# VH-VL binders against q8pz69: the designs that were tried, part 4

Target 1, 196 residues: q8pz69
Amino acid sequence: MLIGLTGTPGTGKTSVSKLLEKRRGWKVVYLNDLIKEEHLYSEVDEERDSVIADMELIRERLSGILEEEKGQHAEKAKVNGEEKENITIIESHLAHYITDIVIVLRAYPPELKKRLEKRGYSEEKINENAEAESIDLILAEAFEWCKKVFEVNTTGRTAEETLGDVEKIIDYILAGKENELQEYIPGSLDWIDSVP
Short names: E, the ipSAE of ESMFold2; O, the ipSAE of OpenDDE; V2, 0.75 times the mean of E and O plus 0.25 times the DockQ between their complexes.

## First folded at step 3 (VH-VL; framework fv_mosunetuzumab)

Design d20 (at its last look DockQ between E and O 0.02; V2 from the best seeds 0.00; counts 0 for: pae E 13.1 > 2, placed apart)
Fold by OpenDDE, look of step 3:
Structure d20 (fold): chain C 196 residues (1-196), chain A 118 residues (1-118), chain B 112 residues (1-112)
Amino acid sequence: as target 1 above (196 residues)
Amino acid sequence: EVQLVQSGAEVKKPGASVKVSCKASGYTFTSYYIHWVRQAPGQGLEWIGWINAGNGYTKYSQKFKGRATLTADTSTSTAYLELSSLRSEDTAVYYCAREGRYYPLDYWGQGTLVTVSS
Amino acid sequence: DIVMTQSPDSLAVSLGERATINCKSSQSVLYSSNNKNYLAWYQQKPGQPPKLLIYWASTRESGVPDRFSGSGSGTDFTLTISSLQAEDVAVYYCQQYYSTPTFGQGTKVEIK
């Protein structure tokens, strides 16, 4: 199963993903790194110090990765005599373009700004991302592209705390208990008034 | 130190409502769920519901749906249970408890006795 | 809802002896994805709230003495007190949190 972990930069996707990888042993594809490392982009945006992702290339590459993983998993399953559900997490602000199931990490824009400041982001980037967060940009996109969207508020929370929610969501999905995940249904967070 | 401190004992008449508070301290209130469990005298534990203290979403036992209302005040780190249409059978000690991140109810309030009598 | 049934309802054990409490769930509380049993044990002393002893069926909560142990999987679980102490006099509850939380009816442990 492929699950996307998405959100505005600074919401804690990477931190949570690393913990998931460590604690649950799930494969995590750090998509942004993959895009850069394997040049899965069409052009470089010098103004934004970013790259324009080539989604076709990305999908192709990910398909390959997933097939490999399935193979490995099958082998392990044979050894253990147990079929286990294999989870692959796509970590990226673009993950919602790739996966049908996505968890959107959210953060109060002022806190997001602080996080990004600590990371050394430019003021321009900070403002851009804060604005994007305030208008629920990624969440809206997720609704457009994904079948299942969950939202986790990371405001005032540690990565470990956020991890708990993310794990819960995934576990419940795997257990077929999605109906018990009401607290993660989008719509409860609105930062529109938080934009200075 | 994590603490859940509940409000004092209540005596109510049948048909009345009671609101019990649970003040949390020593941890990030909004990061956890608060469960409510009651225990009638000499009886076992009965789950009432939980609230996500961060976003206010709730889940109730079917038995208490429509009669129990869970709320949380993030500004005071206080969770509330309101139970309406009280009956004698509602006489019990009511507990709030924190759901641990990776385990169930790891911290409990001291309990609040609610007595419903004519 | 998953029904939890404990046995026995009451148990009298001599000091220093083993106490064994059983708990059965009406359906499995083992989650295949993480291979964990969503089962907890609580201790409740008179006039006190329950105290978490065991979670994930067999993991002791911090501060819980080693004489307490949990075992079992799926639908059958056991709480064992290897050597009953005076302070262990209490009612013990199993609880599943695989789905909507439910508790066993409790087992009263007394000194014989």
Scores: ipSAE 0.000, ipTM 0.527, lowest interface PAE 11.9, mean pLDDT 89
Fold by ESMFold2, look of step 3:
Structure d20 (fold): chain C 196 residues (1-196), chain A 118 residues (1-118), chain B 112 residues (1-112)
Amino acid sequence: as target 1 above (196 residues)
Amino acid sequence: EVQLVQSGAEVKKPGASVKVSCKASGYTFTSYYIHWVRQAPGQGLEWIGWINAGNGYTKYSQKFKGRATLTADTSTSTAYLELSSLRSEDTAVYYCAREGRYYPLDYWGQGTLVTVSS
Amino acid sequence: DIVMTQSPDSLAVSLGERATINCKSSQSVLYSSNNKNYLAWYQQKPGQPPKLLIYWASTRESGVPDRFSGSGSGTDFTLTISSLQAEDVAVYYCQQYYSTPTFGQGTKVEIK
């Protein structure tokens, strides 16, 4: 099973993904790294230190990774007597174009700006990402492309606290109980202040 | 064993065009990029462009835009460089090279000498 | 395009001595998300195609002797041949593959 972990850059996707690997042993594909390392793009945007992804190459490569993971999981299940579902996490702000199930990490835009400043982003890129987050851009894209969308607020929280929410969502999905996840239903966050 | 075997030397007049072939073997042709690089006599390496053999996408050096055309034939595992409006400074050895999974040019063809003279 | 500048243009080194070749890029070739430098080194002998020596700035290609090493990051890179041998006489090129590929002008290494 593929589960996407997406969100605006700076929302904590990488930190949470590394903790998931360490704690649960689930395979994580760091998609941006894969794209760059294996040239799964048609053009490089040198100004933004980013690439224009080639989705067909990406899907073909991921299909191969999934087949390898199925073989390894089946071998371990036989040896250990475990029957758990094979989980692969796709970590990227593009994951919602790949997976049917996605978890969208959210962050209050002023806090997002501070996180991106610490990462050395340019002021222009920081503002672009904060604007995208303020209008729910990735969440809206996830609704358009994905069958199941869950939302996790990372504002003011540690990576370990965010991990707890993500683990709960995944465990409920594996148990067939995802309909009980009321607190992660998209649309529970509103970054727009109301005025009288 | 990965191999790239190029077509033989060409002699052309100014204003003509040339088409150099590069036949790949020993790997899945459609999973890799093919680059073209040339080297004028006594000079360094000059990148011309690449083609993604799987989907046909190309990119060209600005110097060669409009004159170079890269194509690939998946049925024969062969990449092609066509260079038009030839002039004497196009005299060079033309190489094809495979872009490996780690983005270096890991296998090179033997080179094709193209001589442009009247 | 990212301009690659090598120094020196030519280098004469006694057998068994150390040879160093420098390569400077006009822009950083370090991709921040995977922390890799998209820089390669090639060796070319007369009448032969180039041969890949080093990629990701410091990783030796399979079959390359350990006397070849690469170092550097961002914009400044070095190829070192720790003990020059007769078969190492060649022209050496750096190449960035961060964006539109470009090569340095080459450094000819000769035995003194």
Scores: ipSAE 0.006, ipTM 0.527, lowest interface PAE 13.1, mean pLDDT 85
ESMFold2 (binder alone), look of step 3: mean pLDDT 94; pTM 0.957

## First folded at step 5 (VH-VL; framework fv_mosunetuzumab)

Design d21
Fold by ESMFold2-Fast, scan of step 5:
Structure d21 (fold): chain C 196 residues (1-196), chain A 118 residues (1-118), chain B 112 residues (1-112)
Amino acid sequence: as target 1 above (196 residues)
Amino acid sequence: EVQLVQSGAEVKKPGASVKVSCKASGYTFTDYAIHWVRQAPGQGLEWIGWINAGNGNTKYSQKFKGRATLTADTSTSTAYLELSSLRSEDTAVYYCARGTYYKPFDYWGQGTLVTVSS
Amino acid sequence: DIVMTQSPDSLAVSLGERATINCKSSQSVLYSSNNKNYLAWYQQKPGQPPKLLIYWASTRESGVPDRFSGSGSGTDFTLTISSLQAEDVAVYYCQQYYSTPTFGQGTKVEIK
């Protein structure tokens, strides 16, 4: 099962993913790191200090990672005599382009600005991300594109608190109880007036 | 081949409701969103809303909230636009169009003329 | 909502000559984190639905002739038809999809 953990940069995706990996032992693909390390991009935008991701190369590489993970999971079950959930988390602001099931992390744009400032983002990038978050850019893409979309507000919360919601969502999906996740239905947050 | 086939022209009186259908074929219906766009005679294009065919999620233009209802029937691969409290200025050709995050409005229905007159 | 403004409203171009249409957005439609300009161009012929020509400001849709090209970034965009053919007579629309989708007013291209 592939689950995407997406959201605007600064919403806490990486922190939550590391906790999921440590706490549940699930495979996490840190997609932005993978793209840069393995050159899964067609062009480099030098002015913006970024790369233009190549979705075809990404999909091809991920299929290989998934086959490897499936083999390792089968071997562990055989050796240990235990079966664990076979979950792979794709963490990236691009994850909703890849997975049919996605959890979108949200953050109140003024707080998002403060988080990105602490991470050394340029003023231009901080403003772009805050504007994108205020108009629900990534949520809207996921909502339009993905089959199952869940929204988690991280505003004023620790990574541990956000982890609790993410774990609940995944556990309920695994149990076939998605219809009990009403609190995570997209569209409850309206931040259009939160930035200039 | 991908096709979106819409229902036929409608003539309605002010205050009535109209329901336009859009039947999709040639692709997996639940993998795409269906957008609705209208065009008044001799005028430009105006976006109404979209529905995610895979989960039923909808988003509306502020102008159409409360008047437009978007639905989809996955068993027949058909999307619907219902517009209520019709006014003469709602006279337009209504289009459905397929969209995704990576490619906006790549296939369009042929259009449905809705005429609102007394 | 983001307002899209096209110029000119209409233009007449001789067969084989270059046609250029400009589109300006009231705010940036560039998201630098994914390096995408959320801008598309459509062609509409009389009695037909619009046809997608260009998306992501410069990516040509499959089956669209290479005489059509898109350029620009942020707020200022251009659609170019390098050598106008008779079949290119149409109204052209730009569209942003960065937020709630909005279209330009359209530019009518005619043969001179």
Scores: ipSAE 0.151, ipTM 0.715, lowest interface PAE 5.9, mean pLDDT 88

Design d22
Fold by ESMFold2-Fast, scan of step 5:
Structure d22 (fold): chain C 196 residues (1-196), chain A 118 residues (1-118), chain B 112 residues (1-112)
Amino acid sequence: as target 1 above (196 residues)
Amino acid sequence: EVQLVQSGAEVKKPGASVKVSCKASGYTFTDYAIHWVRQAPGQGLEWIGWINAGNGYTKYSQKFKGRATLTADTSTSTAYLELSSLRSEDTAVYYCARGTYYKPFDYWGQGTLVTVSS
Amino acid sequence: DIVMTQSPDSLAVSLGERATINCKSSQSVLYSSNNKNYLAWYQQKPGQPPKLLIYWASTRESGVPDRFSGSGSGTDFTLTISSLQAEDVAVYYCQQYYSTPTFGQGTKVEIK
């Protein structure tokens, strides 16, 4: 099962993913790091200190990673007789372009600005991400493109508290109880007036 | 062959409501959103809203919030726009269009002329 | 509400000559984190619905002739028809889809 953890930069994706990986032992692909480390990009935007991701290269590389993970999971189950959940999490603000099932992390734009400030983002990038979050940019793309979309508001919450919601969503999906995830139905947050 | 086929022209009096249909074929209806866009005679294009056909999620332009209602019937692969409290300024060709925020309106219906006059 | 402004309102171009249409947004429609300009171009012929030509500012839709090209980033965008053909007579619209979709007022292209 492939699950995307997406959201505007600063919504807590990386922090939650690291906790999820440690607590559940699920494989996490930190896609933004993978793109830079393995040069899965065609161009570099020097002014904004970012790379232009190449989706074809990304998909090819992820296919290889997923095939390796399936092989290792099957071999481990055969050797020690333990059956664990075969979950792979793709963590990136681009994850919703890749996965059919996605969890979108949200944050109130003024709080998002403070989080990005603490992480050393430039003023230009802070404002762009706050604007994108205020208009539901990532969420809108996700629920237009993905088969199953869940929305988690991280405003005023710790990574541990957000992790609880992410775990609940994944556990309910695994149990076939998606109809009980009403709290996480997308589209209930309106932040259009939260930034100038 | 992807097609969006809309219902026929409507003539309404001020204050009435109109319901326009858009029947989709040639693709999996629930995999795409249906957007509604109108065009007054000789004027430009104005976005009304969209509905995700697979889950029923909707988003409206602020101007149309409260007057427009978007619905979809997955059993017939048909999307609907209902516009209430009609005024003469609502006279326009109404289009449905398939799309997403990732790839905008790639297929359009033929349009439905709604005329509001006394 | 992002306002889209096109120029010119109309232009007449001889067959085989270049046609250039400009589009300006009241604020940036570039999201640098994914490096995408949320801008599209449409062609509308009399009595017909609009047809998608270009999306992501410069990506040509499948089946659209290569004489159509889009360029620009942020707030300033251009649609170019390198060698105007008779069938290109139409009104052209730019559209942003960064937020609630909005369209330019349109540019009418006619043969001289």
Scores: ipSAE 0.152, ipTM 0.693, lowest interface PAE 5.8, mean pLDDT 87

Design d29
Fold by ESMFold2-Fast, scan of step 5:
Structure d29 (fold): chain C 196 residues (1-196), chain A 118 residues (1-118), chain B 112 residues (1-112)
Amino acid sequence: as target 1 above (196 residues)
Amino acid sequence: EVQLVQSGAEVKKPGASVKVSCKASGYTFTSYAIHWVRQAPGQGLEWIGWINAGNGNTKYSQKFKGRATLTADTSTSTAYLELSSLRSEDTAVYYCARGTWYKPFDYWGQGTLVTVSS
Amino acid sequence: DIVMTQSPDSLAVSLGERATINCKSSQSVLYSSNNKNYLAWYQQKPGQPPKLLIYWASTRESGVPDRFSGSGSGTDFTLTISSLQAEDVAVYYCQQYYSTPTFGQGTKVEIK
């Protein structure tokens, strides 16, 4: 099962992903790191100090990672006699372009600005991300492109508290109980009037 | 400034194929879908399909399934519509348009007239 | 496919008068979870591409004059031009984006 953990930078994706990896032993692909480390981009945007991701290169590389993980999982099941869930988490603000199932982390735009300021983002990047979050940009894209979309508000919450919701969503999906995840249905948050 | 600039007018014979381009600028190309819509002379708007520029996923209207092919080149921020087995009924202005789930067609290309005649 | 039907097909209105265009969908375009109607309105002038006026049934696109307003929910929607200007002569289309996009047949607005 491939699950995307997406959201605007500053929503807590990386922190939650690290906790999932440690607590559940699930494979996590830190896609933004992978893109830069393995040059999975076609161009560099010098003005924005960023890279323009090459989705075809990303898909090819991920196919290899997923096939390797599937093989390792099958081999461990043979050796140990116990089969664990075969879950791979793709962590990136681009994850919703890759996975059919996605969890979108959200944060109130004024709080998002403060989080990004603490992380040393430029004022221009802070404002761009806060504006994107205020108009639900990543959530909107996820809703359009993915088969199953879940929304988690991280405003005023620790990574451990957010992890609880993410774990519940994944566990209920594994149990065939996604119909019981009504509190995580997209569109429950309205921040379009928040000023970045 | 967001812009979608399309290729110029085409005149084709029945049975030929045509490929129309749509070059995007002023935004992150891979963050949006490109939709294709056509309009025959004196007629209304007809949706052909869309491509997710980020992952290459496509969806087509049933009428165009098997005849239309949507592609995107992220290195040049350009989307393409290729329509095969052209008929006189395919004579129309073809538009590309940018979309999201809440704002379906916020920016449009200028249109490309495709004329199919013997 | 969701079928969109507009009425009237054409409308002649004097300058400064109110113009109303109706749009009906064959099924609801209201998504109950977020309480939003996936309905847009476009303006198309001769020789130009369509221009987005309204989305979410009633949200005006940036730069669109406030004389344009959208209303309705579920299956019945209305575009209103409160005081018709000469520049408003155009064909107007409604469009649903709840599923694969479909357009109404268009309503031509002319000066009387």
Scores: ipSAE 0.005, ipTM 0.460, lowest interface PAE 11.0, mean pLDDT 85

Design d30
Fold by ESMFold2-Fast, scan of step 5:
Structure d30 (fold): chain C 196 residues (1-196), chain A 118 residues (1-118), chain B 112 residues (1-112)
Amino acid sequence: as target 1 above (196 residues)
Amino acid sequence: EVQLVQSGAEVKKPGASVKVSCKASGYTFTDYAIHWVRQAPGQGLEWIGWINAGNGNTKYSQKFKGRATLTADTSTSTAYLELSSLRSEDTAVYYCARGSYYRPLDYWGQGTLVTVSS
Amino acid sequence: DIVMTQSPDSLAVSLGERATINCKSSQSVLYSSNNKNYLAWYQQKPGQPPKLLIYWASTRESGVPDRFSGSGSGTDFTLTISSLQAEDVAVYYCQQYYSTPTFGQGTKVEIK
């Protein structure tokens, strides 16, 4: 099963993913790192200090990674006689372009600004990400195009607390109990006025 | 061949409701959103809302919230726009259009003329 | 809502000459984290639905002639038709899809 963990930069995706990988042993693809390390981009925007991801190269590479994981999972099941969940998490602010099942991490824009300042983001990037978060940019894209979308508000919470919600969502999906995840249905947060 | 085929023209009295259909073919209906856009005679384009055909999620323009209802029937690959409490200002051609992250509105229906008159 | 303003309202150009249409958004429609300008251009001929020409500000839709090009970033965008043909007579609309979608008022392109 392929699950996207997406959200505006600064919402805690990487921290949660590292904890999830450590506690559950699920495969995590740190897509932004993969894009840069394997040059899965068409060009570099030097003015904005970013790369322009090539979605076709990304999808081709990911299909190879998923095929390798499928083979390793099957082999381990035969050797050990024990069946574990075959879960792969794609962590990136671009993950909702790739996966049909997504968990969108959210953060109150003023708090998001403080988080990004601690990470050394430029003022322009901080303001742009806070504005994107205030208009629900990533959530709206996921809500429009993905088949199953879950929203987790990370405002005022630790990565450990957020991890609890992410684990619950994935466990309930695995158990076929998605209808019990009403708390995580998108659309209840309105932050448009938080970044005047 | 991707096609969006809309229902025929409607003439309604003020205060009535109208329901316009948009039948999709040539692609997996549930992988895309359907947007609704109207155009009054001689005027520009006005966005009404969208529906995610795969899960039924909707988003509306503030102007149409409470008067427009977007639905989709996966079994027939058909999207619907219902507009209530019609006024003469609602006289327009109503379009459905397909949306995705690759392209904002890449295929459009032929349009449905809705005339509101006494 | 983001307001889209086009200029000029109408434009008369001779066959084979360059046509330039401008579009300005009331706030930036660029998201640098994915390096996308959420801006599209549409062509509408009388009695027809709009047709997508350009998306992501500068990406030409499949089947659209090379004479059409889009440029710009942030708040200021341009659609250029390098050599106007008879079939290009139409109304052109810009659209932002960064937030709740909004369209410009349209620019009518006519032959001189």
Scores: ipSAE 0.206, ipTM 0.741, lowest interface PAE 5.3, mean pLDDT 88

Design d31
Fold by ESMFold2-Fast, scan of step 5:
Parts: sequence; C-alpha cells; structure tokens
Structure d31 (fold): chain C 196 residues (1-196), chain A 117 residues (1-117), chain B 112 residues (1-112)
Amino acid sequence: as target 1 above (196 residues)
Amino acid sequence: EVQLVQSGAEVKKPGASVKVSCKASGYTFTSYAIHWVRQAPGQGLEWIGWINAGNGNTKYSQKFKGRATLTADTSTSTAYLELSSLRSEDTAVYYCARGDYYPFDYWGQGTLVTVSS
Amino acid sequence: DIVMTQSPDSLAVSLGERATINCKSSQSVLYSSNNKNYLAWYQQKPGQPPKLLIYWASTRESGVPDRFSGSGSGTDFTLTISSLQAEDVAVYYCQQYYSTPTFGQGTKVEIK
C-alpha cells in the first residue's frame, strides 16, 4: 500500500514521517531529498534555491524502490514466518501527484508563517506558502488527482499529537474502515481571510 | 476519444431553476474533476465551481454559493449543474470542462441558457 | 479574488508576423515550493468552447503547434504566436488557477 503524506511546507509532514518510521517501522521515501540527491529534475532555480522536479524520472525511480521493498518484505516474511502489511509513505509537497491515497496536513496560515520563520525561510517564501495554504492550494490539487483524500489540521499541535491522527487514518484504511473517518473528510477549514 | 457532451439549450422564466448535464466518455470518469464555467453574450469567462467525480466533493465560487449545486452520477458518467432563482443576468453559455492537477484540457460544447419573461 | 488584466484588448497582425499578448495578475500566481506558475492560456474561436494552449505558464498542451509559446513568472505573463496563421484568428484568454479560478477579459486577434 502506497500512501502520500503531503502539505504546504511547515505543516509538519517530515516530522510526522520520521515518527511513523521509528514507531511503526514503515518505509518512508523523503521525496524532496531523493529528487536533489539523485538529480530527478530538469532545471535548477538558483535564485530561489530550488529544483524543478521531473515527474517521469521520479515515477521510474519510485517503481524501482517499491519493487525492491516488496522483495525485501517477502524475504523477511520467509525468514520470520510472519507477514506484516507492507506500507510505504511518500513524503513531499508533491506526493499527491504520485499516490492514489493521500493525507494532507494543514496549518492555520499565521501559525505556518511563525513555523517557517523559525526554520529560516526567507520572507518571500514564507508569504508564498502562507498564501497557498490560505486558499487550500495543495488540498484542491489532491482532490483533483487522488482517489482517497484525508485532511489533518496540525494547528496548535505537536508532531506527536498529529502522529496520532495519521496513525488512526492508516490503521482504519488497513482495517477496511475508511468510511468511519468522517472527522478527516476534507472541506471543513476556511482560512481565506487569514492572509491579506 | 475524450468527449464531454452537454444537454441542449434551455429557455427559462425568472425565478425558475435549470439543470444542465455533461456526459463524459473516453476516460475513467472518477479520476477527474468536472469544472463549470459560464460566458454571458459578448463577455468573458466566469468560473462557477467544480466537483471531484470520484468522491463527490465540491467547491464553489463565492458568487454562486447557495445558488449553484454540482452533482455527479458515476453509473452514467454524467455531471450536473443546477442553478436556482434564475435572473436575466444568468443568460449565458454554460460549459463543463475536465480538470486534473492543471487547468481544463477538454471542454463540452456548451449549453445556452436564456432567462426571459 | 485575483484580478487578471490582459493587453491589448484587440490586436491586428499580418500573416506570418509575431503576435504578443500580455497578462498581469493582481498578485503572484507562483508557488515557490513546487516552482510552478498557476497560469494557463486558452484560444476561443466563434461558436466554439475554449481550447487549452498553455499551462504552468510555459508548458504547451499536447497537439498545440510549436508557434504558440508562453513565458513569464509571478505577476507578468506573455503568450507569443511566432508566425500568425489564418486559423489563429480567435479570442485568447489567460487564466489563473492559484486560487478560485479567474480569467482575463480576453484579447481578440485579427488578420491585418
């Protein structure tokens, strides 16, 4: 099962992913790091310290990672005599372009600005991310591209508290109980007036 | 191959409701959103809203909240726009268009809705 | 709402010559995290629905002739037709999809 963990930078997706990896032993692909390390991009924007991702290269590389993970899982099951659900998390603000199932992390834009300031983002990047979050940009894209979309508000919460919601969503999906996840159905947050 | 076919022209009186259909073919209906856009005679394009055909989630332009209702029937691969409390200012060609993570790549032929007494 | 303003309102160009249409947004439509400009260009011929030409400001839609190109970033965008042909007579619209989608007022391109 492939699950995307997406959201505007500063919503906590990297912190939550690291906790999922430690707590559940699930495979996490830190896609933004992978793109830069393996040059899965066509152009570089040096002024903004960013790269323009190449989705064809990304999908090809991910196919290889997933096949390798499936093989390793099968070998471990053979050695230990037990099968565990094979979960792979794709963590990126681009994850909703890749996975059919996605969890979108959200944060109140004024709080998002403070989080990004503490992480050393430039004023320009802070304002762009807060504006994008105020208009539900990534959530709207996830609705268009993905088959199953869940929304988690991280406002005023620690990564550990957010982890609880993410784990619940994944566990309910694994149990075939996704119809019981009504509190995570998208569309209840309206932050359009939170940014000028 | 990909086609969006809309229902025929409608003439309505002020205060009535109209329901326009958009039948999709040539792709997996539930994998895309359907957007609705209108164009008054001699005027530009105005976005009304969209529906995700796979999960039924909708989003509306502020101007159309409470007046427009977007629905989709997955068994017939058909999207619908219902506009209530019609006024003469609602006279326009109404288009449906297919969306993904980029804008509208395929459009219906348009449905002329005329509101007159 | 983001306001889209096109210039000029109308343009007359000789066959084979370059046509240039400008589009300005009231605020930036660039999202720096994915480095994409949420800007599209459409062509509309009389009696027809709009046809997508360009998306992400500069990516040409499949099947669109290479004489059409888009450029720009942030708030200022340009659609260029390098060598105008008779079938290019149409109204051209820019559109932002960074927020609730809005369109420019349109630019009518005619043969001189």
Scores: ipSAE 0.006, ipTM 0.520, lowest interface PAE 11.9, mean pLDDT 85

Design d32
Fold by ESMFold2-Fast, scan of step 5:
Structure d32 (fold): chain C 196 residues (1-196), chain A 118 residues (1-118), chain B 112 residues (1-112)
Amino acid sequence: as target 1 above (196 residues)
Amino acid sequence: EVQLVQSGAEVKKPGASVKVSCKASGYTFTSYHIHWVRQAPGQGLEWIGWINAGNGNTKYSQKFKGRATLTADTSTSTAYLELSSLRSEDTAVYYCARGYDYRYFDYWGQGTLVTVSS
Amino acid sequence: DIVMTQSPDSLAVSLGERATINCKSSQSVLYSSNNKNYLAWYQQKPGQPPKLLIYWASTRESGVPDRFSGSGSGTDFTLTISSLQAEDVAVYYCQQYYSTPTFGQGTKVEIK
């Protein structure tokens, strides 16, 4: 099962993913790192200090990673004992372009600005991401391209508290109990007035 | 195939309320958002708000917050805009349009003329 | 609110000639993380609702003739009609969806 963990930069995706990997042993693909390490981009935007991701290259590379993971899962089942869960998490603000099932992490835009400032983002990037978060930019894309969308608000919460919600969502999906995830139905947050 | 059919023209007095309907067909109603946009005579387009037809969540333009109410009835695939405390400046053609969240609008209703006059 | 300004307010073009409409946003509608411009163009004929022509600044909506094209990035955008036909007489609006949707004031295109 392939699950995307997406959201505006600064919403806590990486921290939650690392805890999830440690506690559940599920495979996590840190897509943004992969893109830079393996040159999965066609252009560099120097004005915005970023690379322009090439989604075709990314999909081709991920196909290879998923096949390798499938093989390793089968090998572990064969030699050590059968494992039933084969879960791969794609962590990136681009993950919703890749996966049909996605968890969107959200953060109140003023708090998001402080988080990004602490991480050394430029003022231009901080404001751009806060504005994007205020208009549900990534959530809206997830609605358009994904089949199952869940929303988790990380405002004022630790990575461990957020992890609890992410684990609950995944466990309920595995149990066929998605209809019981009422608290994570997307679109309840309204932050349009949170930025100038 | 996709159609949005709106209710007929309304004439209201200042201070009254008006409720415009938008009946959807040809697609899964609960999978999209319905936006409302108005156009005063001889003027441009002004966004009012949207409703997620699947869960009933709404968002409004600041100018219309407190005066506009968006609702949806999934059993009839119909969205509604209710605008209260009408003024002459509210005279306009009101359109419903299909979209996702804050996006562009791919299908539009035919429009409903609301005239506010004494 | 992001203010959208179109130019010119009206344009008279001979049949078969090129029509160019400009749209300027008060702030960038380009999101750097996905490199997309949150800009659409609509055509409105008298007595009709607007019809979507272009979205993501340059993607043509299904069924829209090839003579319509969109270009630009950031704050400056253009809609081009390469060879104006009689049926293209209409008012054209740009719309941003980077924040709460706002529209330009419209450009009226008429036959010269």
Scores: ipSAE 0.189, ipTM 0.704, lowest interface PAE 5.5, mean pLDDT 88

